# Ledger of designs, part 6: VH-VL binders against 4-hydroxy-tetrahydrodipicolinate reductase (dapB)

Target 1, 258 residues: 4-hydroxy-tetrahydrodipicolinate reductase (dapB), of Thermomicrobium roseum (b9ky70)
Amino acid sequence: MLRLALTGVTGRMGRAVLELAASAPDIQLVCGLIRPARDPHEVAAQLPAPLALTSRVAELVQGADVVVDFSHPAVTVAVAEAAAHAGIPLVSGTTGLSEHDQAVILRAAQHVPVVQAANFSLGIALLHWLLPELVARLPTWDVELIERHHRHKRDAPSGTALALARTLLAAREPAPSPLVYGRGPGTAPRQPGEVGIHAVRAGGEVGRHTVLLATDDEAIEVTHWVQSRRAYAQGALEAARRLIGRPPGLYSLQDLVT

## First folded at step 1 (VH-VL)

Design in10 (framework fv_inotuzumab)
Fold by ESMFold2-Fast, scan of step 1:
Structure in10 (fold): chain C 258 residues (1-258), chain A 125 residues (1-125), chain B 112 residues (1-112)
Amino acid sequence: as target 1 above (258 residues)
Amino acid sequence: EVQLVQSGAEVKKPGASVKVSCKASGYTFTSYYIHWVRQAPGQGLEWIGGINPSGDSTTYRRKFQGRVTMTADTSTSTVYMELSSLRSEDTAVYYCARDQEVATIDYYYYGMDVWGQGTLVTVSS
Amino acid sequence: DVQVTQSPSSLSASVGDRVTITCRSSQSLLHSSGKTYLSWYLHKPGKAPQLLIYEVSNRFSGVPDRFSGSGSGTDFTLTISSLQPEDFATYYCMQSIQLPYTFGQGTKVEIK
């Protein structure tokens, strides 16, 4: 059984990870980290599964084979140091890290395998590997990116769409034109090598990203469709499973799916 | 230490433009939305708009559309809000504030957790 | 736009008093994800606003236990169980379920 310690247990990702881990036959939840000001009994009552809770990072890593971290930069730094000292892998989805914070994570990666990702979709990670291969083999094909999310999504385009667009642009030579954000009055006709990004906001859709590769005569569409936010928690757990036994180093999620 | 530091007070004449800066430190600048909120004397807080620093994607409240422009400079970790065609009604303290994470599909939403100290803009004839 | 209305607009209180502020939205703030996007802020003259409560009932880091949030759908309450000298301020609720974000008009808590 993989013994898992978790930070951010009251957050959205933490709760999803807890629920999935509790139902996974290969995972044993051993400890969760809470803020010092929180009452452990109050927090335990809110959790989807039983879990020992602590406010001390040193106690969090005792008896664990891996730490999954969805917290705050200051906590992530402390957890990374503790994980490195304990010799256990770290999976971290914490964002907002400073350069100083990142240096601490990099030092931890010298001692244990560490995965950092803002997005734990395994499918999106695979597309970051696959899309450059497609574009390199079809260098004259037109490329467009279309993303769709629920009516309440505040950012446009999505962070995932922007990251995929950067991956697509980097795969092309010579240097391509800038990203085109939508097409409307004032948008010039398509230029060679440009990549358009189009955002749709409607309904309750969790997330959908489509890359269109096209000529006058044929087209390929590659679509990633998130039907449940559980996909991200599942990706984090899978990253934890795949980190076990790996050499020290800073891994991307893409490194774990290729 | 996560903080947002704004530029100093401004006095402008009606019809002029003002550009307020908001410098971020202690976190990855491109990972969080920055919003602008103002408070006119004797009034409550009013949301103006927001910007995604990594993509320069912006959203403005309708009443400011055409008069407000938000930009981000990633090399200096600074967001700017420029308000043009100033009126006496634009006299207010303007705040920048950090909102939700940009690159996460699963929202960790705290509300606006870090705020700048505010910039007083006075529009007088 | 989603309208947010606070009551009362002001109140007078003494140290040790229980203070209750209400916030009502023109439509439900419950998102399809199960989260309710309602937050509370404390604002003092000459200072920046401070986040107190997010997602209806979660205290932000460092916020004293005397502050609590409750409610669902369209009706929300901020409670200060025992008012302290540093709590004399203006309080705002904010909805963030849709753009534009909208604040309540504020509730000023003044010394009796």
Scores: ipSAE 0.000, ipTM 0.402, lowest interface PAE 15.4, mean pLDDT 85

Design in11 (framework fv_inotuzumab)
Fold by ESMFold2-Fast, scan of step 1:
Structure in11 (fold): chain C 258 residues (1-258), chain A 123 residues (1-123), chain B 112 residues (1-112)
Amino acid sequence: as target 1 above (258 residues)
Amino acid sequence: EVQLVQSGAEVKKPGASVKVSCKASGYSFTSYYIHWVRQAPGQGLEWIGGINPSGGSTTYRRKFQGRVTMTADTSTSTVYMELSSLRSEDTAVYYCARGYRDWSSYPTYFDYWGQGTLVTVSS
Amino acid sequence: DVQVTQSPSSLSASVGDRVTITCRSSQSLVHSYGDTYLSWYLHKPGKAPQLLIYKVSNRFSGVPDRFSGSGSGTDFTLTISSLQPEDFATYYCMQGTHWPITFGQGTKVEIK
């Protein structure tokens, strides 16, 4: 049994991790972190599964084999220090970290294995490895990215699409104007080396990303789609499983799937 | 202190393979990428590729793909670069260098370097 | 590949001189997260290359303050404000933003 401690238990991702971990036969949830001002009984009543709660980071890591963290920068740095001191791995999805915050995480990684990721999709992590290989072998092929998300998504293109575009551009010959955001009246004809990014917002789609590689005579499409947000929580739990027994270091999610 | 110590000079015939080692010390081995860079006589520096010791994932410059293999042994904190089908043009000093890790992306710079390994390919 | 061009290829200078080396890239080196991965290295025959400047203008630990880096986008400069005897070496710029990593051809700083 993998003994798991969790932060961000009232957040969307924390709740998903808790729900999945509670039903996993190989995982034992041992403790969750809450803010000092919160009533533990009130929080416990809101959770999808029973969990011991604490507001003390040292108590959170005591008795755990791994910490999964979906909180905010101040909590993440405290948890990283505590995990390093306790000698247990850290999986963190916290965003908005400053350079100073990142330095604390890097120091913790000198003592324990740490995974830090903005997106815990295992499939997207694998595409970051696969796509450079395809581009390196097909350097003259046209490249386009198409992403689809629900009607309520405010950012466009998605962060995932932008990250995939960066990965693709890093693997090919530079172009004077490498990224084209949508095509419409007034858009110049395709230039060699361009990567187009197209954002679709409709319905309740969780997320879909397609990379099109094409010539005049043939094409390859690589598509990743998320049917349920459980995929991200599942990725975080799988990262926690794969991190156990690894040497100290800062791991990307890609490092754990390749 | 951070140190990268490489294996000694090698002399090989055309068509042979060479395996150069780079032993790291003074830091968490799996927290940083290790890259390989070479310099042929009278030429500048040329990047060959890099490896993430924590997962073993590798990336190679296109011209070396299929001829180069990079591996890492975490128990000895050592990275290896093997170059096969050697040609006279492969005569160079080969350096390992520590890359700055980026948790979200590939971009890097090299903060510490090995002392270099001279590989001579001659008939 | 992103081309990185240095100028000059060589120069002769005396101790105390101000030395300027230029590096130009064929494409912007600004990474999407805002940082620019251009670095400068000092290389002497028989010794390992040594990092001087990283991310355009940050001096690496132990590097004397006479070394400074500047620039943005595609145009970058390494300046040595008062050349010392130990500074006679070959200098390389490197772009680390785009795959594959590429180096300038080098600038040899020689004694007059």
Scores: ipSAE 0.000, ipTM 0.418, lowest interface PAE 16.8, mean pLDDT 87

Design in2 (framework fv_inotuzumab)
Fold by ESMFold2-Fast, scan of step 1:
Structure in2 (fold): chain C 258 residues (1-258), chain A 123 residues (1-123), chain B 112 residues (1-112)
Amino acid sequence: as target 1 above (258 residues)
Amino acid sequence: EVQLVQSGAEVKKPGASVKVSCKASGGTFSSYAIHWVRQAPGQGLEWIGGIIPIFGTATYRRKFQGRVTMTADTSTSTVYMELSSLRSEDTAVYYCAREGDYGSGSYDAFDIWGQGTLVTVSS
Amino acid sequence: DVQVTQSPSSLSASVGDRVTITCRSSQSLLHSSGYNYLSWYLHKPGKAPQLLIYLGSNRASGVPDRFSGSGSGTDFTLTISSLQPEDFATYYCMQALQTPYTFGQGTKVEIK
């Protein structure tokens, strides 16, 4: 049984991790981190599954084989230092880290294996490995990236689409290709090696990313479709499983799926 | 119950350094993040940086990087903010404030504040 | 850096009035946790700031129920349903989605 400690237990991701772990026969949730001003009984009552709660970071890490963290930069920094001191791996999805916060995470990674990621989709992680192979083997093929999200998503293109675009550009040799954001009046005709990025905002779509590789004669589409945000929680738990026994280092989610 | 008590007012000349203290009483000190916020005369609140005393880890707003240092002494439950190469524009009331260090959502707000320390920089 | 802007910069009101203060952020403060990392503070000259609202809409302990916070993403509102004498102060919003934490410029609520 993998003994897992969890931060962010009242947040959307923390609750999803708790729900998913409750159905996993190989995982035992041993402790959750809460604010000292909160009543543990009140918090426990709102959780989807039973969990021992503590307000002390040191207590959180003592009984665990791994810590999964979906909290706030200040918590993440404290948890990373505590995990490093205790010798246990850290899986963190906390966003908004400053350069200084990231340096603390990097120092923790000198002592324990750490995964720090903004997106825990295993499928997206696999595409970061697969897409370079496809582009390198098909260097003359046209490449376009299309992403689709719900009507309420404010940023465009998505962070995931931009990361995939960087991966695609880095795989092109001898030099990176230019990015084109959408096509419309005023957009220049397609140039050799360019990568287009297109954003669609409609309906209740959780997230969809398509990479189109094409010539005049044939095309390949690779699509990743998120049907439920639970997919990210599943990815975080799988990262925790695969991080166990790894040597110290900062691992990408891609490193764990390849 | 938890209180933050700051050191007294300081008057400094340009180019000098100032070190302000913030002492916690009545509760858990070392695991909370302690932040520093200032207010210059006629201006709004400005975040300077924060430290988690138990780990000694501090983060600073870029404009103060290289001039500010935050340290903690857990044996005395005291956090210090030292600001060097003082300029007239550093004249302000400096506050320390507690941010929760534990569970999700606790690190989102400054729930306990010190009384403030007036630092005057004049030639 | 994430910037937050308040409106209005000042307003005049009488005891018993309904007061509304708005805060707009340069990017969404809605985190993957489902929380909006925005808080509201009351500040009077000579006193320390006081927390009123955290995570967009949660009233801090000891804060009267006439204070409420609403909004999500980039647009947030602090409402005082019936202004009391002790409420004449400057109000600040703060984003804590990412460092550096940033405050709005403040809204001064003055006696009419």
Scores: ipSAE 0.000, ipTM 0.411, lowest interface PAE 14.7, mean pLDDT 84

Design in3 (framework fv_inotuzumab)
Fold by ESMFold2-Fast, scan of step 1:
Structure in3 (fold): chain C 258 residues (1-258), chain A 123 residues (1-123), chain B 112 residues (1-112)
Amino acid sequence: as target 1 above (258 residues)
Amino acid sequence: EVQLVQSGAEVKKPGASVKVSCKASGYTFTGYYIHWVRQAPGQGLEWIGGINPNSGGTTYRRKFQGRVTMTADTSTSTVYMELSSLRSEDTAVYYCARGPYDILTGYEYFDYWGQGTLVTVSS
Amino acid sequence: DVQVTQSPSSLSASVGDRVTITCRSSQSLVYSEGNTYLSWYLHKPGKAPQLLIYEVSNRFSGVPDRFSGSGSGTDFTLTISSLQPEDFATYYCMQGTHWPYTFGQGTKVEIK
């Protein structure tokens, strides 16, 4: 049974991880980290399963085989240090890390296996591997990226779309290929090697990303869509399972699915 | 629909205590935190603390620890804030404000506010 | 305690103007992926404060479209795209990521 420590049990991702882990037969949640301002008894009473709670990072890693972290930079840095000292893997989805914070994570990775990711979708991780292969084998095909999200999403294009675009651009030669953010009145006609990114905002869609590869005579579409945040939580738990027994190092999700 | 109604203005002497009430209506009282925030004349907003009406659990800013007590009466859907050992610098408008109670999601903001209670501490 | 600083401390504007207010925290306000606890409030003398924006960019129910919030980490902005007569008020940001909750010192938006 994999003994898992979890930070951010009161956050969106932490709660999703906790709910999935509580029902997973191969995972035992052993301790959760909460902010000092929260009452441990109140949090414990609302959890789907019994869980020891602490506001102290040193206590968090005690008795765990892996720590999963969805918190903020200051906590992530402390957790990374504690995980390295305890000799256990770290899976972290914390965003907004400074260069100093990243240096601490890199030092931890010298002692334990670490995954840092902004998106824990296993499907998106696999696309980061698959799409370069498709583009390398079909180097003359047109490439476009279309993403769709709910009406309230503020950023455009999505972070996931921008990451996929970087992966596609790195695989295209000759480099650099021009990026086009949408097409409208006054934009130039398509140029060879160009990659377009198009953002759609409508309804309640959680997230959808389509990569179109096309010629005059045929086309291939690769589409990934998310129905719930559970997909990310499942990805984080799977990363935790796959990090066990790996040598120290900084791993990407791609390294764990391939 | 959601409404928080506070008790009336108070005038106190230094060293006294004051107890301000906040009566909630239009929602499930035990489903939300109630926080207290004050504003001294010419100053900004200052968070004092909060209470979970469901459990009676309280969290106070360290500056007020030992002087402030928050309680909840579920039968009347009323929260009370008592501040003791009053000083002239405690003169302020005191607001109660509703906070989301989903402690698992960790929402941290104040959506509905009471009208405020002026507490004046003077000799 | 996490310090929250607003700029400017005051500004003069006319109806129809675009107004921007900045809020900076001494530490990152990111709690978890997507969860950044920074909210904005409107306060007028003699009235209760009103929630405008929560978690950086979400408009509260009934808040006009002219109000928008943006930012990340330590730097946040409240924008009023076309100032209306009822918008002359003091604006406060508040961080809820770090205990204790702390407010900015306020920004007074005054008639020019």
Scores: ipSAE 0.000, ipTM 0.414, lowest interface PAE 15.1, mean pLDDT 85

Design in4 (framework fv_inotuzumab)
Fold by ESMFold2-Fast, scan of step 1:
Structure in4 (fold): chain C 258 residues (1-258), chain A 125 residues (1-125), chain B 112 residues (1-112)
Amino acid sequence: as target 1 above (258 residues)
Amino acid sequence: EVQLVQSGAEVKKPGASVKVSCKASGYTFTSYAIHWVRQAPGQGLEWIGGINPSGGDTTYRRKFQGRVTMTADTSTSTVYMELSSLRSEDTAVYYCARDSEYSSSWYDYYGMDVWGQGTLVTVSS
Amino acid sequence: DVQVTQSPSSLSASVGDRVTITCRSSQSLLDSEGYTYLSWYLHKPGKAPQLLIYKVSNRFSGVPDRFSGSGSGTDFTLTISSLQPEDFATYYCMQSTQFPYTFGQGTKVEIK
């Protein structure tokens, strides 16, 4: 059994990870981290599965084989240091890290394997590997990226769409053209090599990303669709499973699926 | 009615310690964290730290580390903040405040919704 | 620590004016779950601070609808659509996405 420690147990992702881990026969949840300001009793009562809770990072990593982290930058750096000291792999989805925070994580990666990702979809990770090959082999084809998310999503375009766009631009020859954010009144006609990004916010959709590759005569459309937020939690757990036994280093999720 | 009631004004000499109390009523004391915030004359609001009344776990702003101690007495539903080695710049109104959570999802923290009336601490002479 | 800066530090306004206050953080306040913990408080001398807006744009219970919040990432705004006499106060934004919690320096809204 893989002994798993979890941060961010009260967040949406942490809760989804907890639900999936609790029902997985190969995973034993050993401890969850809560902030010092929270009542452990109140938190435990509202979790989807029983879990020992602590506000102390050193206690969190004790007895764990891997730490899964969906918290805040300050907590993430403390967890990374503790994991490195304990020799425990780290899977982190924490966003908003400063350059200093990233330097701490890079130092931890010298001692333990660390995977850090803004999106834990295995499918999106695979597209980061596949899409460069498609556009490199079809260098004259038009490229557009369309993403769709629920009405409550605050960022636009999504972080995932921006990352995919950068991956697409890096693979193009001739030299990349600027990203075109939407097309509206006064927008110039398409220029060679440009990549358009379009964001849609409606309904309850978890996430959809479409890459359109097109000419006058034919098109290829690659779409990734998330039906449930469980997909991200499943990706994080799979990353934890695949990280075990790897040498120290900073891994992308792409490194774990290819 | 949810309330936080603080102890009365204090006048202290430099180098002394002060202990301010914050008594909670109208809710389950151990279910919510209590934070301390101060405002010095002519200055803005400054977060000092917070305490989890259930386990007594505390988080302090680094500037106050070593000078501040927060404790909770669950039998009287009272939180205390003790600040030692007082300086003239510690002259301020000190507030306790409840760390709130959205009722439809207890993990959706939304801010400090209930505040004590404030305690003036004057450090002079 | 996450630094929070407000603009302007003070402003003079008349009853009925539209007032806009800006708050900028040194780091993104978006957590890994898509939540942004940025709140706004009204503070008057001799009284405790009052919660106005939480999670960027949600008006707290009992707060008049002339108050609204917006923003994302590192840039946030509090708007008072039509200033009332009771609104002359100091306004503070606060981030609680990570410890330590940090307040902006405050914006004093003065009559005239």
Scores: ipSAE 0.000, ipTM 0.402, lowest interface PAE 12.2, mean pLDDT 84

Design in5 (framework fv_inotuzumab)
Fold by ESMFold2-Fast, scan of step 1:
Structure in5 (fold): chain C 258 residues (1-258), chain A 123 residues (1-123), chain B 112 residues (1-112)
Amino acid sequence: as target 1 above (258 residues)
Amino acid sequence: EVQLVQSGAEVKKPGASVKVSCKASGYTFTNYYIHWVRQAPGQGLEWIGGIDPSGGSTTYRRKFQGRVTMTADTSTSTVYMELSSLRSEDTAVYYCATEYYDFWSGEAYFDYWGQGTLVTVSS
Amino acid sequence: DVQVTQSPSSLSASVGDRVTITCRSSQSLVHSYGNTYLSWYLHKPGKAPQLLIYKISNRFSGVPDRFSGSGSGTDFTLTISSLQPEDFATYYCMQATQFPLTFGQGTKVEIK
């Protein structure tokens, strides 16, 4: 059984990880981190599943095989140091780390395997690796990106689509215009090297991203789709599983899927 | 503890630009949208726009389109709002706020707010 | 755009009074999946706004139980069951069902 310690238990991602881990047959939740001023009994009553709670980072990592962290920079730094000292792998989704904080994380990674990521979709991480390979091997093919989300999605294009577009553009010869946002009356014809990006908002779709590579004679479509926002929490748990037994180092999600 | 800390007060002349910062701490920066809301003297709260820090995608209220630019720096957990071609009507206290948005539970609200930045536009 | 109108625009009340503020939207705030994104905020001069109620009737963490929300469709209400001195403030409702996000014009509550 994988013994998991969790930070950020009252936060959005922490709660999702807790809920999924509690129902996973291969995972034992051993401890969660709370703020020193909080009453453990009050916090426990708010959680979707039972979990032993502590405000002490050293106690958090004791008895755990891996730590999953969705907190803030000061806590993440302390957790990274404790994990390194205890020989425990760290999966962290905490962002906003200063250069000094990053140096502490890098030092911890010299002693234990560490994954640091802003987004935990393993499928999207795989596409960030795969798409440059496809573009590099098919450099003259046209590239278009189409994303689809539910009618209530508030941003357009999606953050994921913009990140994938940047990855695709970095793998190609520079275009006269880096991105073309949709096509409508009066727009210019396709230019060499351009990447078109298109947003669709309809129905209840959680998220779908399609990369189209095409010539006059053939085409390849690569599609990733999310059926539930829990995919991100699932990705964090999969990262934790895949990190076990790896040598010390700072890993990206792409490193875990390749 | 979730905290948003904004940059200090600014005094600008008409036609100038202002860039206000909002530094986030106490949560995973990319898990929450950050929005900007202003309050002009004697007026109510007015939504300006928002940004998804995970990808940098933005949504602006139509009247600010072309004058407002929102950006996010994930390395410092800081969101910026830049407003150009300033007019006296832009004099206001500008707030940043985190948005908790969950389609499945049916929740969307501004749970944490910055302390506000007074921007004064005068000759 | 969805317009949100509050009533009254201002009121004066004594400590211990029951205060009711109404928020009306120009269109139904019921989303296609039945969700209603209506929240209430308290704003005091010189302070940041703070969340009181979300999803019509849910009190945010740390908000006193004298605050309650109710409503459906286009009509929503914020109630303060026993007004306290610290409740002097302007109250705003906000709809987040569709962009642009819109606030009501505010209701100023003076404690006498």
Scores: ipSAE 0.000, ipTM 0.391, lowest interface PAE 17.9, mean pLDDT 84

Design in6 (framework fv_inotuzumab)
Fold by ESMFold2-Fast, scan of step 1:
Structure in6 (fold): chain C 258 residues (1-258), chain A 122 residues (1-122), chain B 112 residues (1-112)
Amino acid sequence: as target 1 above (258 residues)
Amino acid sequence: EVQLVQSGAEVKKPGASVKVSCKASGYTFTSYDIHWVRQAPGQGLEWIGGINPYSGSTTYRRKFQGRVTMTADTSTSTVYMELSSLRSEDTAVYYCARDEGWELLPDYFDYWGQGTLVTVSS
Amino acid sequence: DVQVTQSPSSLSASVGDRVTITCRSSQSLVHSSGNTYLSWYLHKPGKAPQLLIYKVSNRDSGVPDRFSGSGSGTDFTLTISSLQPEDFATYYCMQGTHWPPTFGQGTKVEIK
């Protein structure tokens, strides 16, 4: 059984990971990290399965084979140091890391395998591997990226869309091709090699990313669609499974699906 | 348009229970936590607790633990707060509010329900 | 629990006045992430509270630019640069850095 320690047990991602891990026959959730000011009895009562809780990072990592982390930068830094000291892999989805926080994580990666990602969608990770091949084999085709999210998403384009755009641009050698953000009354007509990126904000869409490859006569659409945020939690657990036994290093999620 | 619409005013006797509803519309119900805040006459705002509609997990302020229960019905996009063993001190306007944070610890509340007056009198 | 204290508890002002309200916490509100979870709300009798400022200094969408927030650590200020008739209300600060979240006692801004 894979013995898993979890941070952020009451957060959205942490709760999704906890629920999925509790129902997975190959995973035993052994310890969860809570804030020092939290009432452990209150937290324990809300968990879908019994779980030891601690506010001490050193206790979190004892008896675990891997740590899954969805917390805050300072907690992530402390967890990375403890995981490195304990010799266990780290899967972290914490965002907002400073350059100093990243340096600590990189140092931990010298001692244990670490995967750090802003998005744990296995499907998106696989598209980062597949899309360059499609674009390279169809170099004259037009390329556009369209993403759709709920009406309340404040950033545009999404971080995922920007990362996919970077991947697509890198594949369109000898470029880089120009990236065009939307098209409106002031926008010039399509230029050779450009990649357009478009953000749609409407309804309750969790997340959808479409790469359109097109000519005058035919088109291919590659669409990734998220129906539930559980997809990200599934990706984090799969990353944890695949990270076991790997040599020390900082891994991308793409490294784990290829 | 984001809206949180609460049930109507309630008058209860001491020792009774009250269940207040908060119906969400205009956004993905499971993407935001809903918290409950009350204001007793002549007093300030007091946080009671919150619920994550995605997981069903809840957190309650210590003084309400054992007396309050929060539930969510995803089929109707409605959150409920039930407060039992009512005392005169529970007379207050009860608000539901949407949380932009995570960890069931609110960063801030961006949208609020209109409020439900609960009066406890003998 | 982290205590949050507002001052003054009430003040009288005229339309066009510059109004400042302070909020002080019993311990630092700087979260380990570097964010400070301190928000400000406007509340009128018979209406729901309304978010004005989040994370110390960020105005919520649709909030007039006469409202501004500032501060760090344990001391925070809400400023209304030129009070309008619709601004006569009670103002609350809230901290979300430490569990449980706590509100200040409120500051009532009354017409002179």
Scores: ipSAE 0.000, ipTM 0.413, lowest interface PAE 13.2, mean pLDDT 86

